# Ledger of designs, part 4: miniprotein binders against p81326

Target 1, 226 residues: p81326
Amino acid sequence: MLHFGGFIMEINHISKILEKEREEYIRNKVEEYLKQGFSKDDAVNKANQSWRTYIGHRIQDVIYNLLKKFLKDSGLKVTTDKALNNRNLPEELDKVKRLIAINYGEYLFLPDADVIVYKVENNDIKIIAIISVKNSFRERRFETTYWKLKLKESPVTSHIKVFLATPDKDNEISYKCPNGKPKKMRIILEYELDGIYFLKEDFEETEKAKHFGKIVEDIIEISKKL

## First folded at step 2 (miniprotein)

Design C3
Fold by ESMFold2-Fast, scan of step 2:
Formats: sequence, structure tokens, C-alpha cells
Structure C3 (fold): chain B 226 residues (1-226), chain A 83 residues (1-83)
Amino acid sequence: as target 1 above (226 residues)
Amino acid sequence: SDLEKRAEELIKKAEELIREAEKLLEEGRPEEAIEKLEEAVFILIEALLLAYKNNLDELALRIWKLIYRAEELIERAEKIKES
């Protein structure tokens, strides 16, 4: 049977290791930029920007492998946008790619789907969910919402759940009304998306805003209704 | 690859720690077993991050299986400690 307690412990251990890795990464990058002739302040700023990019990719990879491991026994498959962009694509992944494509008149484009969960039944593919992974909300704040709204326009894609997964360390969307001031980003994302999953303990929990540890059971439940 | 060899060395070290912890549990020494298992998990997460960085999916799954095993043993050790 699936052990959700182990899943949560794995997430907590990874978070702790990534925090330690940050200190070493920043020190090394500051030294590297100083060697290139940047000032101390510029080197620190560039190192922090480099870390934000690096950690975004690392969290995405972690989420992909956790979901692949914990959904396997439920007959669910997991892929990534990176895999779908390979030129030499297997037939199954080519079908997945076509089933998430959005129509823009003469053109078809893929959403920015970091992680994709699907199932295969009798050679038919059903897309269950798309997960957008965001480490920071400084850029492309409502990109996930845009893709959700576009997917709703087509009968082929309207059933697909769109989730956001984030550590939200800057508390950009952790609370709806901190200090009595409504956070438009949190309110809009929660309203429009099918769920927000936090890779942290301190946040305002709702029916749609949950700890990441609940994502596996939610996806399995959704897949049973399709 | 050289990266796979380094990851395999980390995996081997973690497996040795898990084996030591299993022996400590049989001897009724759960606190010492937990320390060994926590060290094993730490090493395995380092190997896991290396596998993720290089898109070694099969290796990452093997490492996850070992992390799960270590966590099961920690849970069992905690129950022994309560008795």
C-alpha cells in the first residue's frame, strides 16, 4: 500500500538538504563572479539570481521523481515538458503532446507544463493533471492561470486539472489577507486554478491550498473519476 | 559515467549504515539505530540530488527505494523506543 507519511518525510529531508546546498552554491558563485571582475555587491546579487534559476530546476526534478515513484502502483504515468520537446518522440508521448496542445487559430502551442500526469487505458491516453512548479513569483506571475483559462476553452483539454506547486519562501501567496491587506495573486490563483500545493508548513490552508504531501492522494482520486 | 560511479559509492555507504542500524535494532538499541539511519538518509539525499541534476531517473528511483526503507526502519525504531 502507498505510504503518505514516508512521502512527507522525503519532502522534508530534501528541503533541508536544498537549504544547506544554497549556502555552498552562493559562496562558490560569489567567488566565481568576483574572479570575473564584478564588485562584491554585484557578485552577491548575481549569485542569488543564479541560485533562483538553479533551485527552480532542482525542485521541478524532485517533484517529477516523487510523483513518478508514488503514482506508479496506481497505474498513472508521469512525464515532463522537457521530454515532450525531444525531436525523436515515442508514439505514446507524441499523443500526450497532442492532447495538451492549445489552438491559436493557425497555430498549436504547448502550455508550459513542467510535470504532466496521465493514464493509458486500451491504448487511449487520458491527461489527468498538469503541474506548474514555481520557486518565485517575481516573473510570469499569472502564467499558470493563463494556461488554465486556455485549456478550459477546448472540450479536448477542459477536464485537465492545473496545479501550482511552490515553496513560496518569500510569502508571496502563502496568505490571502496578511495584515488586513488582500493579496491579489493568492486570491486569483486559488480562484482560477484547481489547486495550490505548498512545499512548506506555514501557509493558509483551504480546500484548494494544501501541503504538497496531499498531491498524490488528490491525483489518484481525480483519476478514478475519469 | 564518473557521476554514476560517485553515486554508487554513496549508495554503498548508505547501505552499510542501514545494515548496521538493522543489527542495532535486533540488539535493542533503537536510539543508535536512528542515528545511523538519519546519516544514511542524508547520504542518500545527496546521491538523489546528483541523480536528479543529471537526469538519471532509474538511479533516482533506486535511491528513493533505499530512503523509504530507512524511513520504515526509523518508524519501527521509534515504536521500540516507546516500549
Scores: ipSAE 0.000, ipTM 0.116, lowest interface PAE 16.6, mean pLDDT 78

Design C4
Fold by ESMFold2-Fast, scan of step 2:
Structure C4 (fold): chain B 226 residues (1-226), chain A 83 residues (1-83)
Amino acid sequence: as target 1 above (226 residues)
Amino acid sequence: SDLEKRAEELIKKAEELIREAEKLLEEGRPEEAIEKLYEAVIILFEALELADKNNLDELAERIIKLIFRALELIYRAEKIKES
């Protein structure tokens, strides 16, 4: 019924679009910074910094739209932490927020849940997975792991799968050491999280570290067991 | 500041938990060690949030190193438990 080959084709198509978009973005931003009086070298550096910020938001948006499209036929719904931070929430999203929020005394915080997958049965909501989207692991590299550990503490949230999705363009967690062993950060993230999904072709695949194209099948399979 | 003192108190508590966990591992008690290490990790991430929110760069680096240490020990403890 669901054609997973179509999802893989969309991922490949979007990767090509993002590459072309990068070239156009950098060109336009360099021109913008030059008009502001920056040197060519500074303009290029600033444009590259701007691209890294832009692509982070763009990748999150792409992941959200792809999951929404390909999970719809399986009766699964997708939302974002940005949507859950609206002051006027529909009843359904208010329930989603309550089922994923973590209590810190006087404060309630959402986990690092860029994308949230859930299902609705008889007005009851079950959260299936949260997906954290990371472009870099230099800072706050274990933040996703923290949220996994916090969710695991409560019977209400302990079933929620925590996934990391990343292009890992800097090879921070997909790099193989010369001896063939993964880096400690990769080992720890893979151990603690329910899965890592790479938006790239060149990486060592394992049971928990997979190409992003497999995420739809995995989420559907998980939802059947809930 | 009061927030820096709070972060330092959390770091101290986490360091004590890590030390206790290391002793438990030496005694062949990996399940108890894992419990204390997860407690330490939770505390350290709370400290990291305080440091990050207040742009305390050096403190954040110290916290991240401790988180790495605790997670590494959890990995080792789980392997001991499996064996």
Scores: ipSAE 0.000, ipTM 0.101, lowest interface PAE 20.0, mean pLDDT 75

Design C5
Fold by ESMFold2-Fast, scan of step 2:
Structure C5 (fold): chain B 226 residues (1-226), chain A 83 residues (1-83)
Amino acid sequence: as target 1 above (226 residues)
Amino acid sequence: SDLEKRAEELIKKAEELIREAEKLLEEGRPEEAIEKLWEAVEILLEALFLARKNNLDELAERIYKLILRAIELIERAEKIKES
């Protein structure tokens, strides 16, 4: 579908900011570890490990802020799993939490949802989409798929779209094998999920696997059908 | 069919991993149980994909129930780990 020009420009601007932020972060962390008595090599290795953890959370925050900014005039609201886990939860967010929670008898579990898009009409809440943000696929790569399967079981949650957003810097799911076939993990994720949005330029788009720049327009279109 | 045989092999492997995980939980080893359960889920999701692609609805339902069982055990193991 149509890209939002402003949205794409903001993504590109933020990518440049994140690279500068990486350089400053690594430099500061190296100095911090050196002050703690680590060797130069150990300090550099620890700083790089710290950055990998940091950037995962940072990308989630970036996606949250971008979606919040670009969806607000469409009557759509955005929240996070972190917000839903606050003890002092506003009534609106408490309702959102209850509408996405999976019931296991006396227990309610939240899906692995980094970003949640919903709308409010006449005090009724409709969940539009859950977005899982993955910086790498080294661990638990099918958790998002499981939550999609679970949400499909209930008429209350079966309409909720489940998306994966990822830079896929290690080319784990965006890279095609030499024979032209995607890897098995990519095939399964694309089949079971409602969409995969890549925060990278060079990949083959399909009906469900798209550049992240298309996510705002796709979500707005989905919300109009609900 | 060959595809149905492949799916049954994956189911059998996943069931073995689930049984191993249950024993690990009984032994108070939730972290190792979680590792085996996620491996079982990954295998079962592959089997589910194969079953659905070939319109094997009853087999897909069996696989789906095993996925739910594995996740229930993962949730229990995570709770044990937190305590």
Scores: ipSAE 0.012, ipTM 0.440, lowest interface PAE 8.3, mean pLDDT 81

Design C6
Fold by ESMFold2-Fast, scan of step 2:
Structure C6 (fold): chain B 226 residues (1-226), chain A 83 residues (1-83)
Amino acid sequence: as target 1 above (226 residues)
Amino acid sequence: SDLEKRAEELIKKAEELIREAEKLLEEGRPEEAIYKLLEAVMILWEALELARKNNLDELAERIDKLIIRAWELILRAEKIKES
């Protein structure tokens, strides 16, 4: 990576750990499925599917903990949509939930926001950003863009930045076509969202598409303007 | 004005693509529906840029609603694919 600091060091360390964890996970799951009577090909396919689900949650947890650690000294707080769906919410989190809820006539829904960054000033809560964590783009490719468009409709939520964080290991949105044009999905996601943060080095950087290492400084900068 | 006519032409083309996509979804062809809807969104972005640049608030609002409609259908198509 071209960036330095404790945050970048932690990201690089975690990437190496996850790579080794993947190899062990896949081996163990293949063995498990073979024991259940699946063929080698089916066992490998099921193990890879299981890994994609596992790593999605794992990366989300990692991002949550990193952001919580590195934003704390800037007066910023971090929570998750999982925390907001608890039956008994603290007053502060109940307020956060209300400030990101989207109105569908009779019903209020929460965006599918894996990680939420907010600040508390003078007893008022201001939502800074929501971050969608996506390990693959095989399914539900445009869910984040839908929530961004819904948030833009309300003066209460229109200021909220919507970011995508992804390793994009299959090069679905980080790779260009041979003619130099980015894939349609990359164009659409970059246009609709406020930023895409890659957990990888091999991609074309733009004003909106950056290494994940830049997310902390970007969020702090945004928070100072709100 | 000429730019309003251009924006209306783009809106009409996008509406046609959305209708085609709705038919494809009814036929159980979600991948093709997504392709049509993405085309509609691209056309609507062009129309939205024209409307916003020229302070055509009514057209911009109509275009925003169509973009949201197209995205709702894309999400529905993605769910159909995974099922």
Scores: ipSAE 0.005, ipTM 0.429, lowest interface PAE 10.1, mean pLDDT 81

Design C7
Fold by ESMFold2-Fast, scan of step 2:
Structure C7 (fold): chain B 226 residues (1-226), chain A 83 residues (1-83)
Amino acid sequence: as target 1 above (226 residues)
Amino acid sequence: SDLEKRAEELIKKAEELIREAEKLLEEGRPEEAIEKLIEAVYILAEALWLAEKNNLDELAERIFKLIARAYELIERAEKIKES
């Protein structure tokens, strides 16, 4: 297989392709909705909503497969919350599920962990990180933060790193203080989470807010400390 | 040119992966199909970089159509997995 580099090159190329695909998808969906008799504004809004649903699943799958591929040689394993909701779990995944479950009195619930990174050493499972993938922040703005705060309450889960991965195409959290105006969502997410990884080039980089290309090396470094 | 030949070789490889994925979907093997399709997208990304860097607009258009096809098939594979 021909390729031009490592993880960062693959991410950059895929992100660029998805950006171009968005424009084509939206254009085609707008045409479709206009033919159905919707107004131009309604057609545009419906096309954008359709894209958000479509790309959300695509980005999650891309991230899952890229992390699985690039973490394998470091002895790290990757799964998803969807996999953990299967009734017939292998023993290893059942243990992973138990180690990330949050206690609500009589009930145990899984956090919304789109991607879960863990390791197995001497038959012990260590959860390294959970990654929440968000294409948009219009709704459920602080959901990832809620799960981070809940995980911190238990000695079983308090060590787990909680990351957000996002293309943030609407520039909702790309900068802390554009034009001197503080962006509450960006500030809170950066403060509470262990990291924000952007699937884009234009954003304010900090110790905790980085390009997605840094996520593999960060996860490997964290795993060595556990 | 040598660059066009390299881009065409990448496109050919991606088309092979897409065809194999289509066969896997026909056989009810969506997980394997998705793996092939993601690899095809990676290869097409490399081909797109070559095409864009060298201002090969017609070739870039062909590549975008193949990427769209790959994602259409991934969506279909995801629906099969759910059933």
Scores: ipSAE 0.000, ipTM 0.141, lowest interface PAE 17.4, mean pLDDT 79

Design C8
Fold by ESMFold2-Fast, scan of step 2:
Structure C8 (fold): chain B 226 residues (1-226), chain A 83 residues (1-83)
Amino acid sequence: as target 1 above (226 residues)
Amino acid sequence: SDLEKRAEELIKKAEELIREAEKLLEEGRPEEAIFKLAEAVYILLEALDLARKNNLDELAERIEKLILRAMELIFRALKIKES
């Protein structure tokens, strides 16, 4: 347990900082592509595509490192699906992989678990939560929900909490019923998942939809009940 | 005030972590730098909340600039890891 309740972070400031860095990144990439002989329109389009790839990986890595730091003193461990895909796994990570993998006949696949939180107790591994990090919902909008439903099918994985973390900069899932019209994506994601954590200030808060700053506190509470 | 002393202590600790991270980046140790920077951001966000709740606007702006610097260094460290 943390001695002071200072782990509730206001993540909207990080989002504002990322937007400022986006402007600089795009300017530099446009210049780079122009020097390579691309047209202005092509350079801008390529720079925006480059940013979407870059920021996606960046947010995942930041979340991984923040959670690893904040959960360390609570006896919780953090890993990534990228780490679990290494050819030679340490015994502990091999056990984590086996406890989270889903069986499709002769094949075993990992869910969309960008960040995985687990604990080791009496040499047994308990998976606490998986966190899917999404920068946008243009494509594969219900992929996280699919993995949640698959995990629920097995007694080995049914206890695992499935969370979504997102800046949702395009306001695709920030409100359940903006202008009186139900948002199918927000409503379904909130219903099926165990929580949505926003990396922004402006969103409709519910028991399941919270600021990302609440995630550390929530994970610690869940781990104590297991 | 006691609150201002607490905020200054948090800022000082975060500045120290940022300096340590810069050294780690110079040594080609980006993963360790990211951990130091993540800790600095965490501390600074706590200090920012304290400053905002007490309407200390100048202190809040100073903290926001430090968060920006820490995030810039995290971006740099992640680029090093990519390569």
Scores: ipSAE 0.000, ipTM 0.140, lowest interface PAE 17.2, mean pLDDT 77

Design C9
Fold by ESMFold2-Fast, scan of step 2:
Structure C9 (fold): chain B 226 residues (1-226), chain A 83 residues (1-83)
Amino acid sequence: as target 1 above (226 residues)
Amino acid sequence: SDLEKRAEELIKKAEELIREAEKLLEEGRPEEAIEKLDEAVFILDEALWLAEKNNLDELAERIDKLIYRADELIERAEKIKES
């Protein structure tokens, strides 16, 4: 993309860094487990499990930093659910939290909002989008969809876009059956959510299912309509 | 009753696919086992949506346990493939 070439270059650079980081992480963890007395096979399996947990948090941080950097000049702000769970919230973030919280009688819960994009106009806060970052779908396959449907029920939150960002390394939602049919999970997630952004090359693009490189442009466009 | 009957039919089909996958794993055929387990999870997801939409909590819990079992077998099959 000519307009967002810098963002695409940064994604490509980070992808290479993450691949090198993975190799080094696995190597170091295998050595660590071998020193603890595990067999080579057990050490490799434990290292791979450790990497899956690590990369989940790492991808969230990467997405947060990329969006913060590339949305800054458009007057958009970015925060995280981790920041919103801080006990000593700044006034601005406290307002953000209240604008995305869902009421369950006596309880208020935050949706699955790993990354939150908002803007401040005339001292008012407008939430643009929340981004759920998923490395795996097997444990919580429709959690993001649940939160989208809950947000849609309230006039306060119904305008908020809900996006899924995922490398989908296990081909859980980018895989097609031999007959060319997408998996049911892919069909449902794409139908209910406002967009799916893949951090991988080999998938079939649609109007809602796009390469992660498109997300900045899409968010800016949405923001202009609010 | 018709809805619960439909969900039970989906559960029965998924249970059979899981049994087939277990046999394939015992035979050292993890790729084929994963294919059967993926189909089972696909069917169970459909059954889960029907149960949740209609507040059939007991049925939803049974389906969740079967999905968890299928996911355990997929993880086991992946380990067999890489070892």
Scores: ipSAE 0.000, ipTM 0.155, lowest interface PAE 15.5, mean pLDDT 80

Design D1
Fold by ESMFold2-Fast, scan of step 2:
Structure D1 (fold): chain B 226 residues (1-226), chain A 87 residues (1-87)
Amino acid sequence: as target 1 above (226 residues)
Amino acid sequence: DSEELEKRILELLWEALELYYRAMEAARRGDYETAIELLKEVIRLLEEAAELAEELKDPELLKRVALLIKIAAFALKEIARRLAEES
C-alpha cells in the first residue's frame, strides 16, 4: 500500500487542528509545564513538542473515522469502547455492549475493543469485529490475544473477529530476523488473532498480516459471511 | 469566516481520502490508469484545500496539507512507474 496509513494519519492530524483540539491541548500543557518550573518560552516549546507526540498517539481515532466513513454504504456500523462506557446508552449501543462483555463472576468487563464493527438486521445486532489499537507491546504483549481467547469460550462471542492495528514504530512485530524468521511475539499474535493491520509500509504481508488500507475490504467480506 | 473555511477544508480532505482509497484499490487490481486519474484528482482537491488553509493563516495546517500533497504525488509517481513497467 502506497502510504495509505500515512495519508489517513495526516488527515486525522489536520482534523484535530481544525477542531481546535490543538488550542485546548497546548493551553493545558503550557499550564502543566509552568507548574513544573519551566519558563514561559520553554513551556510553550515543550507544549508544541508534546502536541506532535499527542497527535501521533491518537491512532484509534484514525481507525474509527476511516471505518465509519467507508463502511457506511455497506450497511455496517462502527462504535468505540469510549462510547460504550457512557452510562446513558441508546438501546442499540447497550445491546452492542452486552454482546461483547465477558463475565467474571460478579463482574462484567469489555475486551480491549477500541473500535467495534457491527450490523443490525431485523432489529438483531451482530458483532462483526473488534479492533485493538497498540502503539507498543512492552508490558501488554499478549493482551489482545487474551481477549480473543476469552471471546472464543462463549457461543455468543466466538464468531467475533479480533484484529490488531498498530504502527509498530519500534519494529517489535513487523521486523524479520536476518534469516527471514518472524519474532516469537509476531508468530504468536498472528497465530491467535484473526488479523494484524500495520500502519506502516515496510513489512512483508501474509494472509493475516496486512497493510491497514486493506481493513475496509476485509471487514465487508467477513460481514457477508455472517 | 474561519468556521466556514475550516468546514470546507475538512470536506475537501475527506473527499481526497475517499478518492485516494479508491486509487489504492484500483492499483491493487492492476488498474493503474484509473489509479493515476484518481490521484490527479486527489492532488487537485488538496491544492484547493491548501489555498483555503492559506486564508486561515495557520502554518501547521499548511505544513500538513503540503505533506498530504507530497504523499499523493509520490503515490502517483510510483503507480506511473508500475504502469510503465507493465507496458
Scores: ipSAE 0.332, ipTM 0.826, lowest interface PAE 2.1, mean pLDDT 82
Fold by OpenDDE base, second read of step 4:
Structure D1 (fold): chain B 226 residues (1-226), chain A 87 residues (1-87)
Amino acid sequence: as target 1 above (226 residues)
Amino acid sequence: DSEELEKRILELLWEALELYYRAMEAARRGDYETAIELLKEVIRLLEEAAELAEELKDPELLKRVALLIKIAAFALKEIARRLAEES
């Protein structure tokens, strides 16, 4: 088994590779929105929002495919919240959906779960981890933390590990106390989440803050304890 | 089957990336002969993946494959650069 560690080094450059496409993407989207009758300012704003969504999905897809491949040999399965939004789910995915649902009294809602890792043993499903993928923290900075806290409130979901995976391109959470000033967001995310995995080399490593290369090993280890 | 095709392409790309890392490790050890042989195999796997990718009809699958190829290409360029600096 070629150690996942090597390929993960290239993941560090995913954000940089994708950002090279930004100028062309923005230009094309601005033209598209202008043709739809939007003002120049609205077209630029919409194009920038479209880019953020686009790049976020691409990073998420890469992480999903990586985890799916590298966890397969360990017998672990991977799905996404998008796959669970279908009306007609296979029995296995319907069970997964129910096992991650959060109780709000009269209603059950799913947490944001970009990637869901689970195992099937003797026809029983055990949810192992949810991975939230964030390219940037401009919006919804503590959304993943909210879902972790909500999952922790129920004995059904309290065991589910919640991880954040990010390239942190803007260095928002890469260091705890850069220049002696505490980064509130890094400190809170690291405290509340089960782990933060960086798709980059330039970050402050801790017990909970690791390179994305460690996520497969950590998930496999957790799966053995469940 | 588009799903099987995607699976095969992803397998090839991952194998290529694995061999790429082995090539880098060989180069770091000064075993440039092994590194070059592994890089030749990486190129072969990428070419096979590219041929299979031409059969993909799903635009989203194409985007995923294209991204993986770009990552692999970047990796290969980095190896080539390192080999050139050490040679």
Scores: ipSAE 0.005, ipTM 0.245, lowest interface PAE 10.9, mean pLDDT 83
ESMFold2-Fast, scan of step 3: ipSAE 0.321; ipTM 0.800

Design D2
Fold by ESMFold2-Fast, scan of step 2:
Structure D2 (fold): chain B 226 residues (1-226), chain A 87 residues (1-87)
Amino acid sequence: as target 1 above (226 residues)
Amino acid sequence: DSEELEKRIEELLFEAIELYLRAYEAARRGDYETAIELLKEVIRLLEEAAELAEELKDPELLKRVAYLIKLAALALKWIARRLAEES
C-alpha cells in the first residue's frame, strides 16, 4: 500500500515541480533569445519550441525513475532504449535487448521503447511492458501503434504490453470532438495499444485510458500472469 | 483572502508530500517507527489542508485532499502491521 500511495503522491509532487520548472525555463530562454536580437514574439515562440524538446526528455527521466523506484520491491526491473543501445552491454541487458528486437529479414532493430519493464526468474528474462512517452503528437502520432503491431507478429514478443504515457498538454487525445465523439487519433491509439496513461488530472477515463498513477499496479498485475 | 488560502493549501500539500516520501524511504530501510511518526504528521497537514479547502469552497480540491488522507491512513495501517509482526 505504501508503494502505491507514495507513487501517486510523488506524481502529484513531480507535476507541480515540472509546472514551476516550465515557467522559469521559458522566462530564461526568452531573455536569452532577446539578447541574440530576436523580436519578443520570435523569442517566445523559440522558447516554447525549446521547452517542448526539453520536457520530452525530462518526462522520460521522471517516468523511468518513478517506475524503477516503485517496481523494485515487486521484483521488477526497469531499463531504457538508450541503455540498450550501448555497445558494451551487461549480459542481462543484452538478453533484454534480444527479447524485444524486431526481425526485418537479416536485420534486428529495437522498437522505439522509452522505458522497458522486465523480470528475471531463474535466469530467464520475461519482458512485461514497453512504455512510449510522448509530449506531443505533431509528427509521430502513430509511431507507438506501429511498434505494437510489429511486436504482435512474433510469438517471442506478442505478450509484451505497449503503453503510451503523455501529459497531452495540447489536448490532442484527451478531449472529444464537438459531436461528442473522441478524435480519430484517440480512437486509434486506444484501440491498438494496451493502455494510455495521462500525466494530467482532467480527462475522461476509460478502461484503457487512465491516470498515470495507476500504471504501477497494472504492470504488477500483468507480471503475475506471466 | 482566496489567494492567501490557495498558497497556504499548496504549502501544506507540498510539505505533506515531502514527509510522505521520507516515510516511504524510512519504511524501505525497515525504520517503521520513523515511518509511522512521519505518516501521522502527513495526515495532520492534510487535515489542515482539507479545512482550508472547505473554507475556500473548492469541492474538487477537497476530494483530492480526502483521497490523499485515505492513502496516508492505509500506509500507516500497513506499516503498523509490519512493526507488530517484528515484535
Scores: ipSAE 0.014, ipTM 0.340, lowest interface PAE 7.4, mean pLDDT 79

Design D3
Fold by ESMFold2-Fast, scan of step 2:
Structure D3 (fold): chain B 226 residues (1-226), chain A 87 residues (1-87)
Amino acid sequence: as target 1 above (226 residues)
Amino acid sequence: DSEELEYRIFELLLEAWELYERAEEAARRGDYETAIELLKEVIRLLEEAAELAEELKDPELLKLVAILIKYAAEALKEIARRLAEES
């Protein structure tokens, strides 16, 4: 049916929803901090810091829900790293967790897998893709790339596609430099990752850097080859 | 006001998408008559959005709405065909 049409509708208004959420969120958090005894200036600063954390999680939730909805009829399943950190983990999710965990000597860590797409075939689990969601690149710009490189080292995880999804509001990786060449960070991310999906309309499109609306089609095509 | 028209268009698109999802659920259950009625309403809302997009003079938004109308119309034709075949 119209799975793709509905997906396009949602994306075309997400930016407006996020701006409205920001205004209300900041207002509520300022009031909360004022009640805790903070000054107005401190309350505003803390509310802005809180918003940065909140919006990151909100974007992750939106992406999770969209992918879950539009991949369902293709036999694909979607989960999150938050779900994998639950103490009472179902057998299926426990297997997913084991198939993406990375070994650091005596320790195992999950990659930056905000959203995970997998399939169950003949009672075996195959991980299709891991999607890292970044609303800014100030401090952790190469985290996703690091996890991609670690996953490539193991025969168990080397097939897993690693995607970045971002609104890139500050235009940090959306465009070429004034001299017409891509920015260094854009070059590195595009080179090392399997794809970059933008939650915005205006950016320089390439074979690997696309509008987020194309991610469903791409994931389905990848799953057919596995 | 351009911004007010944009918000109204997105409200119509959101409502159309909600009804479209309900139509898809009805079709999956074999309730083709309900699916057809819901898809007719989806098309009506999208036609309203197209008129507003044209007033806004936003060619990209108009293209989007036109694509969605096409998708809804194709879905309606397919469901109507299935209903006719089962009757």
Scores: ipSAE 0.000, ipTM 0.138, lowest interface PAE 13.2, mean pLDDT 76

Design D4
Fold by ESMFold2-Fast, scan of step 2:
Structure D4 (fold): chain B 226 residues (1-226), chain A 87 residues (1-87)
Amino acid sequence: as target 1 above (226 residues)
Amino acid sequence: DSEELEKRIYELLIEAFELYERADEAARRGDYETAIELLKEVIRLLEEAAELAEELKDPELLKEVAWLIKLAAYALKEIARRLAEES
């Protein structure tokens, strides 16, 4: 049986570690850039830009490892798009790749799925969910929505849940109408996706927009219906 | 003039988003008839916003509103399908 209290504790622990890691990362990078001859303001700006790139990859890895750990006892398996792009795939992952491919006539493309959750029953694969991890929404804002709409067009993939996971530290999608101005991105993402999971405490919660701590429970519930 | 048009567009968008939230809530309860009625109103408000965005001559805002209309229409189509399966 999965202990959801343990998952919540692990997320809180990781959150604290990431915040401390950010402070240390920025301090070290500022020092490095100053040593290279950049002004203090330029060093700070470059350090912050470097952190944004670093944390994006770091968060993807954290989410993958957390889901792999906490879904294992429920018979669910987790992989990544990086694993599926390996030239020599194990049979199981090759089947996963085939089951999420989108048909564009003579071409097949994979959705931009950072993390993929699936189950195996009698050597048959069922894809439960794909999770797109976004640290920033400055570019490719509706990429996840595009893939959701494409997956819904095929009977093979229409059951697959599409989730977004994000710390959204810049408050780009944390609220629907901050200061009376609608946030198109938040509204569209919530409308079309199956869920948005925030790795932060301060956001407008709805039935589809939840704290990341709810994701394991939600995925297990979905998997039981497949 | 331009500023008043932009304000009106955002008022329409806010109203559409509030109605969309009500439509989503109705659909979650299995009240597909109410959800469809609300989604039709959402699309009507968004179409009005698109006309004003065109008058404002803001191509990016027009593209965004057009995108929202397509997404709302898609949701309406799916809810209508579910309602048809009930009957």
Scores: ipSAE 0.000, ipTM 0.101, lowest interface PAE 20.8, mean pLDDT 77

